# Ledger of designs, part 3: miniprotein binders against Hydroxyethylthiazole kinase (thiM)

Target 1, 273 residues: Hydroxyethylthiazole kinase (thiM), of Natranaerobius thermophilus (b2a1a8)
Amino acid sequence: MSTFNSNFKLGTYLTQVRQENPLVHAITNYVTMNDCANITLAAGASPAMCESRDEVSDFVPLAKALYINIGTINQEHKDSIYLAAEKASELEIPIVLDPVGAVAIKSRLDLVKDLLTNYNVSCIKGNNAEIKCLAGRKGHGKGMDSLDLGEDIQMVNSELSEKYNTMVLATGKTDLITKGNITVKVSNGTPLLGRITGSGCMLGILISAFIGASDNDWEAGIAATVSMGVVGEMAEESISSSTDLGSFRVKIFDHMAALTSKELQERGNVSEL

## First folded at step 6 (miniprotein)

Design A13 (from y7 with M43W W46R)
Fold by ESMFold2-Fast, scan of step 6:
Structure A13 (fold): chain B 273 residues (1-273), chain A 83 residues (1-83)
Amino acid sequence: as target 1 above (273 residues)
Amino acid sequence: SELEKKLDEAEQKIDELESKLEEAKKGDPELEEILLEVFYLMWEIRELRLELKGDNPELKEKLRELRKRIIELLKRLLEAKSE
């Protein structure tokens, strides 16, 4: 089937994460590493924060998904990323790529483009500015400037998805996830997610966990995105004031751990564009 | 030395976690706590490795052996969590 029916199947992907307990190998930034590990555990998966050049090749084969977040990068990190991506591609382990800082820093944009060109990346997750930058918009890219038809993020997602044979998730007030010419809009979430650090990074590793537990990358990626949004809404409902950001953050983990497949299916707000 | 003491402490922690894994039953939720401690140990061993570099070859070999034990412990934990 070419159409996504999230409202009827969405909850089963959360059930699959908890039944399969997928190991997610994460090479991620030091600022949000702890939150990424904890949201993965709360969802029912197992995080593995292995980034040593000496250990990466032994670790990748144990994982069900590889999450790459370039938010804090040094030479050993870069070496480990390339070794892990190559091994994951060889073994057909899905790769989720989070291009943190690619807009501001050319060396990061170059790294992300190298990874997309040389390895089979299952999903790219970024904010609208990062995704547009990767697609060559606003003078950063090569080979796509001649196709600059404006700033429609749905069109940008489709172009990037076709070019790299990957799913593209552009996060914003609403999230757009695209595979080829099919785009789904996820309307779950809360502005409070933007007021704590690391919510985007937590979404990236959560997508990795869902994809790692499923044979259907497309629906699993959507289910993970909806899960983060729904949990954000539940966390907001659990606090007395919008200034209770510490409590809000704590409630994200509590609600992710408590989230049921039925709640996810009932609260999911997904439409195909 | 301080580094030698840290390696001994890491070895003792690995022994403790191996014992806890043997006592745990397959599919036990407590395996998640053991798994998390294994990840913290992997991180600690990585830091010790970076400190050693061109230092004492005997300590480097001990560190290499501890890394092998941690990876093997992780493999066993993942099998035990699967149900």
Scores: ipSAE 0.000, ipTM 0.326, lowest interface PAE 12.1, mean pLDDT 82

Design A14 (from y7 with W46F)
Fold by ESMFold2-Fast, scan of step 6:
Structure A14 (fold): chain B 273 residues (1-273), chain A 83 residues (1-83)
Amino acid sequence: as target 1 above (273 residues)
Amino acid sequence: SELEKKLDEAEQKIDELESKLEEAKKGDPELEEILLEVFYLMMEIFELRLELKGDNPELKEKLRELRKRIIELLKRLLEAKSE
């Protein structure tokens, strides 16, 4: 098993989040808003849930990163997303885009493609089906996640990364992060993350916080992904039964707040493909 | 109403934080504590929006006003901290 770059210090990125306390502007879904805010606070960053058309343009300049999650979208959210993305691009504030529901809903896919084409998006984070859909790969769309073995996702990530000049994170049993022709595999995590709502959304805003605190988007994005996976493992170790999902969820926040740079460095399982 | 009471409490907290900011000197370590309180209050105010969805227009307007004030307070605080 090879390790990703012998000099890569995952722990320093967690330290940077806590030292810088980056303000993360989030336009996110109402189902997971509270969890996204709390995981951001637990990591040592500051969340701001500003989604109003009248306010987003004034708020974006205060932020170190913009997180866009299209999970609950209406006309006001669309307007706010475009205004925020335009302002962030003008000011070179990194944008993290979470294309929730793009597989099933054409208007969401069109929105995501429009954002990627017209604005400077630093990272796209999606599941395998969402990422493949963005690359124009046709699956049945239903049950695609269960049939997806991740075998061609590295190539799909590279195609999207090159096309949109962005970092691409495809989440699955293992997470694949690609920038250009370089792909790394993050093997941290637990299937229990898939048994609670919002873990993917929490990852998206964590990536935003880490990128917002660093000048190195690539390594910061990897460190955020590893942090979520490690915290999931620690939360699983802290419960008595795999059916203790409520306790598992609570322990994610506890372990994120308590996570040390040394623990992140020692537990990180990252390899270059 | 219960929601009206929560909004009044949030407004009072904003008033208190604005007063603390006016007394604080630029670069004062106390600004970090005020910033943390502002972030917690901002989250409380944003959560109240979820409770008010589909509800009273007067309460929605008051919530909108409080959100503008907390964002302005945050802006002033970040300017006082940043060099």
Scores: ipSAE 0.000, ipTM 0.388, lowest interface PAE 11.2, mean pLDDT 83

Design A15 (from y7 with W46Y)
Fold by ESMFold2-Fast, scan of step 6:
Structure A15 (fold): chain B 273 residues (1-273), chain A 83 residues (1-83)
Amino acid sequence: as target 1 above (273 residues)
Amino acid sequence: SELEKKLDEAEQKIDELESKLEEAKKGDPELEEILLEVFYLMMEIYELRLELKGDNPELKEKLRELRKRIIELLKRLLEAKSE
């Protein structure tokens, strides 16, 4: 039987972000740093980029959530990630992990697995290929390649969620978010989000902000995912052509800042699988 | 150099924000403006780190010191905001 709350109010979580103004500590890649900061501000949270090995342990205690994106990594970055994850786990500060490049680079996959095994990660957010890679699947040898099928990725999400005691978000045509054996499908969004740099990283830090403002990680993570999708839809509605990608990007920030709890509740498209 | 000038400008901005914080009262709306400025300084310092590719120990030490001051300023800001 489903344990999903049918009376779940998405708008409440957006209200909590704005009331609490959570400080989000982000260790992220330099390509998307500015957009991650701006989407966090637009939502009503406060971003802080502290990456130095000598400083992260002092910084983590000030934050309500830690966002880790391994997109640009060197030895100092790796040391900082381990130190920050250790301190966050010690203090029960939620960690959101974005395993960028784990499919292509074995050392990144090993780092992600080490973090998941040794620390309390609240949410893993990745695309279908990244999530399947973490579960040890390459898409061939165990039947046909089913990477784009919801049933296939749902099983993978559940396996990872149970193995690492974490929430798993697999982004794709629709987003699937899983905690244990409970999976919800978020049908909000637009393909245009895939045509600008950093939308996935913006989602990751946004999840961090929502989780940081709430005692209910599961519902907060869902609300953040829906918020990004709804804002993407609003931004698409605000442009004249699908080639207006610059305007689309600007409208994401405008709509995130203007988004109301009522709009989020009315436009949210979430179903339990 | 241009990089040295940018570091000096960042240091001067930190001095200004530290002074503003000292004058601000707990819960003052000015704390939000100071927080936003601190955020932009953190991004500026990150960009300066990316520009500093050579083994200039003096500039690396100055950059390290400015980062410490920004973190301390942020700690004081969060305490003033009742966090």
Scores: ipSAE 0.000, ipTM 0.382, lowest interface PAE 11.6, mean pLDDT 82

Design A16 (from y7 with W46L L50Y)
Fold by ESMFold2-Fast, scan of step 6:
Structure A16 (fold): chain B 273 residues (1-273), chain A 83 residues (1-83)
Amino acid sequence: as target 1 above (273 residues)
Amino acid sequence: SELEKKLDEAEQKIDELESKLEEAKKGDPELEEILLEVFYLMMEILELRYELKGDNPELKEKLRELRKRIIELLKRLLEAKSE
């Protein structure tokens, strides 16, 4: 079944992105900035890469969503993030936070925790290690757990969601999205997404676009996650060999631009846990 | 320099987009095309900022002024679209 509720229609959220053409303000890493802009355009939204300390406060009010990715951080970038997050919170503009490198770098973990504590963050997107690190769960896998790693991350997602009043997306072999005590599993995707740079960052800005176009953050965030997974599957189907990574990357943008609401609805593989 | 030439070309593009916006009526479908051009130009200017190394105060000031004009253009464009 492609839907987890009889009345939930994944395709309607893609339609809303294209009808509303939301402006997404992104403060993101330099490595994946161009890909993030292009996937946003392909989905039917409008990206704006404004990161200057002198400009971000004036720019935020124009946007429907703010995407923050800390992958390449310096002091000016950090100042811009705080200014943008404060303005977005005051105006109730949704913030999507991507804690890139928080596991390895303590200053990044501290920044993420500070942002979550002081501002209204709508969604945190990270891999399982990043999400567990935010919850203080490093080194918990000494053999004291008897449950699947996937079930462990569900509990961690729920704890973070309740603590910060935010939606939590933990990416992995399957993606788990949690809001409060409700968790949805997204089984769309392909291992090839892990073989190109920036697929996680593209997902983060895509979530921002979908949330920015809708009054229902929860369902919009799920639809964005499914869309990236479905597009990855379509891109893999379009290449001749699993080593055609350059073609695979190009096909992600092509399929995102061509994706229909019907295709998203039919191919979506989601279940409530 | 090559960077100076690219900045001059960006300035000309901003002038053209400002003129198009001035002629456009509120709700005009042409506003969608202008918006797309503005976003591509913003990304181009961001790339120029990363390429600009060392002590070129005049070029840095010009780039800063062009970014300010693009943000103002974007603001006016979004108001005209009723977004």
Scores: ipSAE 0.011, ipTM 0.514, lowest interface PAE 9.0, mean pLDDT 83

Design A17 (from y7 with Y40W)
Fold by ESMFold2-Fast, scan of step 6:
Structure A17 (fold): chain B 273 residues (1-273), chain A 83 residues (1-83)
Amino acid sequence: as target 1 above (273 residues)
Amino acid sequence: SELEKKLDEAEQKIDELESKLEEAKKGDPELEEILLEVFWLMMEIWELRLELKGDNPELKEKLRELRKRIIELLKRLLEAKSE
């Protein structure tokens, strides 16, 4: 553990979200759209789902951040993503990219690499398999080369961060967020987050809201990640059984809305690696 | 059709929100309430888009017009909050 936590004011970033009420433009999948919208509102930001090819370029300038999730992509969404990313990069509006399904589907991996190469992406958020795949490593799978097993995700994060000049968040049992050669470990969370649909997408849009409200994208991104983890812990504490997944989901929104800057500061478990 | 009815209801809701915005003043708590209603209406219009599968040029054009109006309303709301 380092002295990082003694100087890092997690609570101020939550306060900034609520003070600034940033408009987050989201191009996301239909499976998690409502949950992403609700977590954004609960945090104190304003979500806006605008995906139409004909409208997206006019909408981007109104937003403080652009969230791109490729989980349910069709041709119109792909066109809208390129138009939105181009406009956001032109206007220096931060882009948060969630490469959902990049491991399983080559066309999604190609899209993500193309976006990272041609546009200014502020943050990539993915699970360990997605992040490793993006770095060109063949993850764990049937017929996979066993020599690729056990690759250090911290090193992979750093390589991607340097290559694309972006912040990289690899989610797992603990979350690792990297910018350049600096990596922070977030130890908040609960396995129950993996038992509901959309928790990863909720984290992605939440990162967008925090970054959109702050001039310090690095610390804001960390604060958002900690916030999701802390809220997950609070939601778990609020249910009677670990099988109460519906109540757990409801409690995530309740606790995000009620979360205080003091609670976030006290419960945050962050260390610099 | 039921979809046509929902599009008409969305249009009426946009009309109501435009009227509320005209009456609101800078700094009014009403601006935040209108913004929230605009957000939920955008979500409803998004759901209607999913129901509009295949080719129906008249309904697609109406949906496009409603989306254009709601975006314009959102722009005016953000200007009113800033101004």
Scores: ipSAE 0.031, ipTM 0.484, lowest interface PAE 8.0, mean pLDDT 82

Design A19 (from y7 with Y40R)
Fold by ESMFold2-Fast, scan of step 6:
Structure A19 (fold): chain B 273 residues (1-273), chain A 83 residues (1-83)
Amino acid sequence: as target 1 above (273 residues)
Amino acid sequence: SELEKKLDEAEQKIDELESKLEEAKKGDPELEEILLEVFRLMMEIWELRLELKGDNPELKEKLRELRKRIIELLKRLLEAKSE
């Protein structure tokens, strides 16, 4: 229970990103690497893609946040992830973890659980199926099966948040962000975000940038989630047809770069569950 | 040769940025410009790494050395900017 929506100042967190220009260290998949770098720059932060086993330990101390996306894993990548997570935990640099592919591949699920158990992860961001899978529930497809079976994703988020002492973001038609027993629903966004590659990975690194610029990871993470949703809405409003996906993608970057703190505050649609 | 040329150009850019940093004083607005150029060059080097899938060990080692140098340059820049 809280007075959350009455006093939550979303715009302040966007201002902090642009004021601090946080360096975000990203270990991410090949497919979305370019989009992750560009959305970070558009928001006012600085991306650094350093995944080499020999370099990550030296690089982590320079960063304000570490973004880990396990979408493409080989042995060197796994070694780099462990070294980076250990160094970040030692230095209290926030870690944002994106468990891509954990539903389908047991070795990825094991890696994610191992990271959550051994290191201080500030935020886990995944879709409903990935989040359910981490909680030991069977996750198939979009997560509608969970709702049909009476499984509440809010309860799953709370269980994971308490177990791993982390913030949990489950993305879907609406996004649910949980810390302990407090869950916030973000109703900003557009289905078009699901029709381009990399929007989820862009959200993950954006959360990293916001958290890296703030001492309040909970509110910063919410502000980042709202920012992505608001920018998606603005991009949709800027195109003539829902089939203009290329223009839509371009407008995501344009609107993130142009987004004002006032616009974020006014357009944010956040409620406590 | 084509990739070797791009790596040589990247090395020259690192040399130039290192020289600019030595010349700049603490709190100098030029430090912000150098930092932006370092980030741009890091992205260029990242793209060269993705392009370098020919399994040439000499070029991979040169790229690794350039990455180490730009990380060290970034370290020195961040220290020069901090109060």
Scores: ipSAE 0.036, ipTM 0.469, lowest interface PAE 7.7, mean pLDDT 82

Design A2 (from y7 with I71L)
Fold by ESMFold2-Fast, scan of step 6:
Structure A2 (fold): chain B 273 residues (1-273), chain A 83 residues (1-83)
Amino acid sequence: as target 1 above (273 residues)
Amino acid sequence: SELEKKLDEAEQKIDELESKLEEAKKGDPELEEILLEVFYLMMEIWELRLELKGDNPELKEKLRELRKRILELLKRLLEAKSE
């Protein structure tokens, strides 16, 4: 059953990104920084990677969204993240949080929980293991995980969404997006996205761009998730072999830049759970 | 030094971008190219900051001034784009 009625159009959110050209302030990891900048430009938004502790507070007011990815972090980055998150919350600038490494590293988990508790985070995006870890669960749980991983993740998403008043996106074989007790399943995508570095980080900043261009965080976040999945499918269709990973990566940027509202609307595969 | 030359080049690039912004009209596609150049120049200035080691107060002050100028340029650019 689709959660989209006749008035909800995925394509209009892509149009809003291109018309509004939102400035996305990103504090992200240096491994994927260039890919994050390029996917943002391809979508029709403007990226800005201002990370300096003495500059972030002046920079945040210029942005329409703040993307925080803790993948590479030191003490100055922690200071910058707190200053940026506080300023964004004061100004009601949406924050998208990516808890990279929270499963393996307790100090990162503590940072993420602290940010969710003290600031207004609009969306938290992580893989299944990261999302379960935030809820105090194991990546390999007992009982229900072996019976129905989707139902387990749906319950975890709902718990976190209610606790932190945020949208929760759990990425996996299919992506689950939850706000309160409403969960939407996005079935767009390709396993090839898991075979290049940075696809998750690109999704995070793309969600930031879509949310930054819209007053409807929920629908914009879904549209961004579908856009990344659709672009992944189109990129796969454009290569000769599944081993053409370099070409696949290039085609992601090409197809994001060329993606039309009509294509997004027609290819979107979304259902309510 | 190599770092001092890079800071001088960054300063000249800021001067060029400020001049281009003054010539651009609101809604002009040229504003997107200026924004892209500002973004990459900010990244270069950040990299120069990370390369600056030891006690060199003159270079630290020059870098601080260039950071302030590029943030001000970005503010003006966004104002030109927003209306």
Scores: ipSAE 0.000, ipTM 0.286, lowest interface PAE 14.3, mean pLDDT 82

Design A20 (from y7 with L36Y)
Fold by ESMFold2-Fast, scan of step 6:
Structure A20 (fold): chain B 273 residues (1-273), chain A 83 residues (1-83)
Amino acid sequence: as target 1 above (273 residues)
Amino acid sequence: SELEKKLDEAEQKIDELESKLEEAKKGDPELEEILYEVFYLMMEIWELRLELKGDNPELKEKLRELRKRIIELLKRLLEAKSE
């Protein structure tokens, strides 16, 4: 059986990315586009940035996964997202959705909910606040601190996963990944990832690459999450000071490119809740 | 204009990559280098789109043409790698 101890072969999923070289179609924001493309290349996949309304429907069929990040939106961008999501759902190409800014901006929350309701989304990746917001948390009298407990986010993940038939990744100090009523905790990573721009977006496209190379979305998504965390740890180990943020960023790409399946398997820190 | 110059430079890069692809053979390691250049050029063209304002329909159409060509080049490149 597949378990999260010695029977869960994390390293196999990295090997599959490099053997398959999946094409990842990304519709993402201009702030993190370059880093998203470079982390995809470093992992052994191929990024393609196509967001034109006139082109996305012809481009989606070439891809093994579609990454949607709503961080920069205008009307044409929204139209392209809908067209791409519809085509991907029709062709059963996995969609990874990153609901950037959904908490702060109602129109973004509405867009995300509409996408989840109308299309087959394989994975939703967001921070704890974004994920809780998507679950429609009400009851102002329930206390804000209770919604920040790990057990609370586990329940929220399960609600969303069952409602939308999707995998839900809530990122934080530790990452919680849920499919149905099964939740896995990933304890790899470093606070330094929060001190550079784009690490969350890099995780989103990396999940897309791993899912695109595999027939097992669940395990591939976990392996991608662990890979980003492990690479962050390796990058931190490679710098002389926590203030060497530029070197840290460079080392993320270096270590992702150099990461072996054995290293991923040995350094992975994953437990089922 | 400076934007017009950048679009012309992007067009020249597409022409060069199309020529390189025509000379490459199936399974050639050179295909991987061309693939890298195509992806970086696609990103560069996407950045130029952000600089474009709707007041110049000629440049807007030029950009659309370049995007169609780079996507077609990518399709041919992926076919060459799979064949």
Scores: ipSAE 0.006, ipTM 0.413, lowest interface PAE 9.5, mean pLDDT 82

Design A22 (from y7 with L36W Y40Q)
Fold by ESMFold2-Fast, scan of step 6:
Structure A22 (fold): chain B 273 residues (1-273), chain A 83 residues (1-83)
Amino acid sequence: as target 1 above (273 residues)
Amino acid sequence: SELEKKLDEAEQKIDELESKLEEAKKGDPELEEILWEVFQLMMEIWELRLELKGDNPELKEKLRELRKRIIELLKRLLEAKSE
């Protein structure tokens, strides 16, 4: 669909996930943990949910990627997150960080900033409000720009990417993925993804699976983002009504499991900005 | 209680998976089936942790021990698959 796709072989990254079957260690919230595990299995990867302080250091070395979602946080989870991030950084296991709740809760924002400063995070993935908050902006008020929101997010992504030496994914109506000065726009998806709980967490762990199976974090992260968007579109096409949200959720897993490299390549809608 | 039965069933499944792993040879296609069952059981055990919130310290300790066993089983299984 774009000139970018002719040079970037999206389908190859899906094939790598299924060939490598990467183990993804996830520290995630209790509301979405089953959805995160199931989307990982559907993609062809293996999820492992281990958040215990006593166990994470032994578990991290088995994994190909570490997914950290701070949506449920208490002192044990904080301890586990720090221990896991330190071990992953020592072993050069890629870390994908999801700063859930950082906008509303300063202690979560501080945790995310500490992780980004002290550890080698491969990708930070959040919605526009979460990403802007990390850069010191606000969604409405001092940081508001109603004329060119897309360019504002692109600039914020680049600032964070350079500051923390990480790939930044800002999810929204369209998704923007930035590494340094290079930004890719992903236009796949459906508003229905915003009407179910857990789609953001599913994207985060899916990025972890793709990165864990590849030696190219940048392209793998883009391919994961496109894959989630494409299966969302397919799921929407498979339901009779926009109110069939339960069927929509079920169809996401069905389509992720059935998705082919050819379909991903043909349906992918990405452009370099 | 229903939770006690679920914990006993989880323990039995761990015992069965440990036995299957001992019988399996390195590179055996059956290791993939065992791995899938381990992940499913791990998710079930993690869900049971939420159901035990605030109720029974003895069941919480049993659940904690089952979690340790499933993680150790997973470690052994992944080592058997790696070449």
Scores: ipSAE 0.052, ipTM 0.454, lowest interface PAE 7.0, mean pLDDT 82

Design A23 (from y7 with F39Y)
Fold by ESMFold2-Fast, scan of step 6:
Structure A23 (fold): chain B 273 residues (1-273), chain A 83 residues (1-83)
Amino acid sequence: as target 1 above (273 residues)
Amino acid sequence: SELEKKLDEAEQKIDELESKLEEAKKGDPELEEILLEVYYLMMEIWELRLELKGDNPELKEKLRELRKRIIELLKRLLEAKSE
C-alpha cells in the first residue's frame, strides 16, 4: 500500500559508514566544530576541517561529502565556501548545506540562495524557521505558526525540493525529510537534544557522512537522521536526571560509537506522510 | 611557547606518518590505520589554528606549512589505497 521503499533497511547505512570510513570535508562554525568532529568519528567516518581559501580547492577532491555550515562567516570563509561548492559540484561530491542564521541575517540568506541556485546541493538541513525563510515565508519561528500544523512545513519542503532539486530536512519535535513529493517523518529523538549546543550541527555533518558512504542519498539521509534521534533517546535512558546535561552530551558520543545496525533498525520510527 | 611546542610535536607526528606510509604496501589494511591517524592529526592541527588568532606571522606560516604537508600526505595515502 505504501509507495515508500518497503525494502529500505536503516541498519545497512550505518554499516556502510563504518566500512567505507568516508572523509567528510567540513566548513563549519567555531562554536560547534569540536562536537561535529567527534560525532563524525563516533559514527565511523573521518572529519576534516579545512576552510582556508588557499587550501579548499586541493582538499575537496579528497572528500566523499562536503558539509557547509554558515554559522560564523567572514570574507575568507565566504570565498572558501564558493570555491569548495564549485569544486564539489564539478566532481559530483555531495553537498550538505546548513543555513544557520539565515532567518536573522539577510546576507546569509542571500549566500544560501546563491549556493542553491548555482551549485548541486544534495541536502538542505535546517529548523522549521530556517526552511520557511528559504521559501520566502514571513510567518516563521516558535509561536509564530499561522499555518496548519504539519501540512505547512511539508508543503514548504516540497516547494524547495522541486525548486533546487535537493533533499530538504526540516527539524522540529519530529523531523520531516522531503525529496520531490515524497515526505518521511522521523519520530525518534528527545527534547534534551535542544538543551545542549550543537545537536543540529552534529546532525548536519552526520547526514554528510552517511550520504558520503552511500550511492542512495535519500535513504542515507533518513538513516543519519534516525541515528541521531536514536542515540539521543539512548543517551536520555543512560542519565539519572534531566538536569544531567553534561552526562547526556557525553552519552550521545558513547552511544553513537556503540550503536549497532540491529539497534538502529529496531528503534527507528519512520513513517511516510 | 606552549604553542610552538605543540607545532613541533605536530611536525614530528607528520614525519612519523610519512615514514609509515613509505613502508606500507599498496592496498594493505595497514593503510587504513595510517589514514585514521592522519585524520586525528588534522583535527589537532585545526585546533592549533584557532589558538593563533592570526597575531604571529611566523607561527601562522609554520602552521600553513604543516597543513600543506598533511594534505599532501592524505592525497598520497588515498592514491596508495586505490592502487
Scores: ipSAE 0.061, ipTM 0.495, lowest interface PAE 7.1, mean pLDDT 83

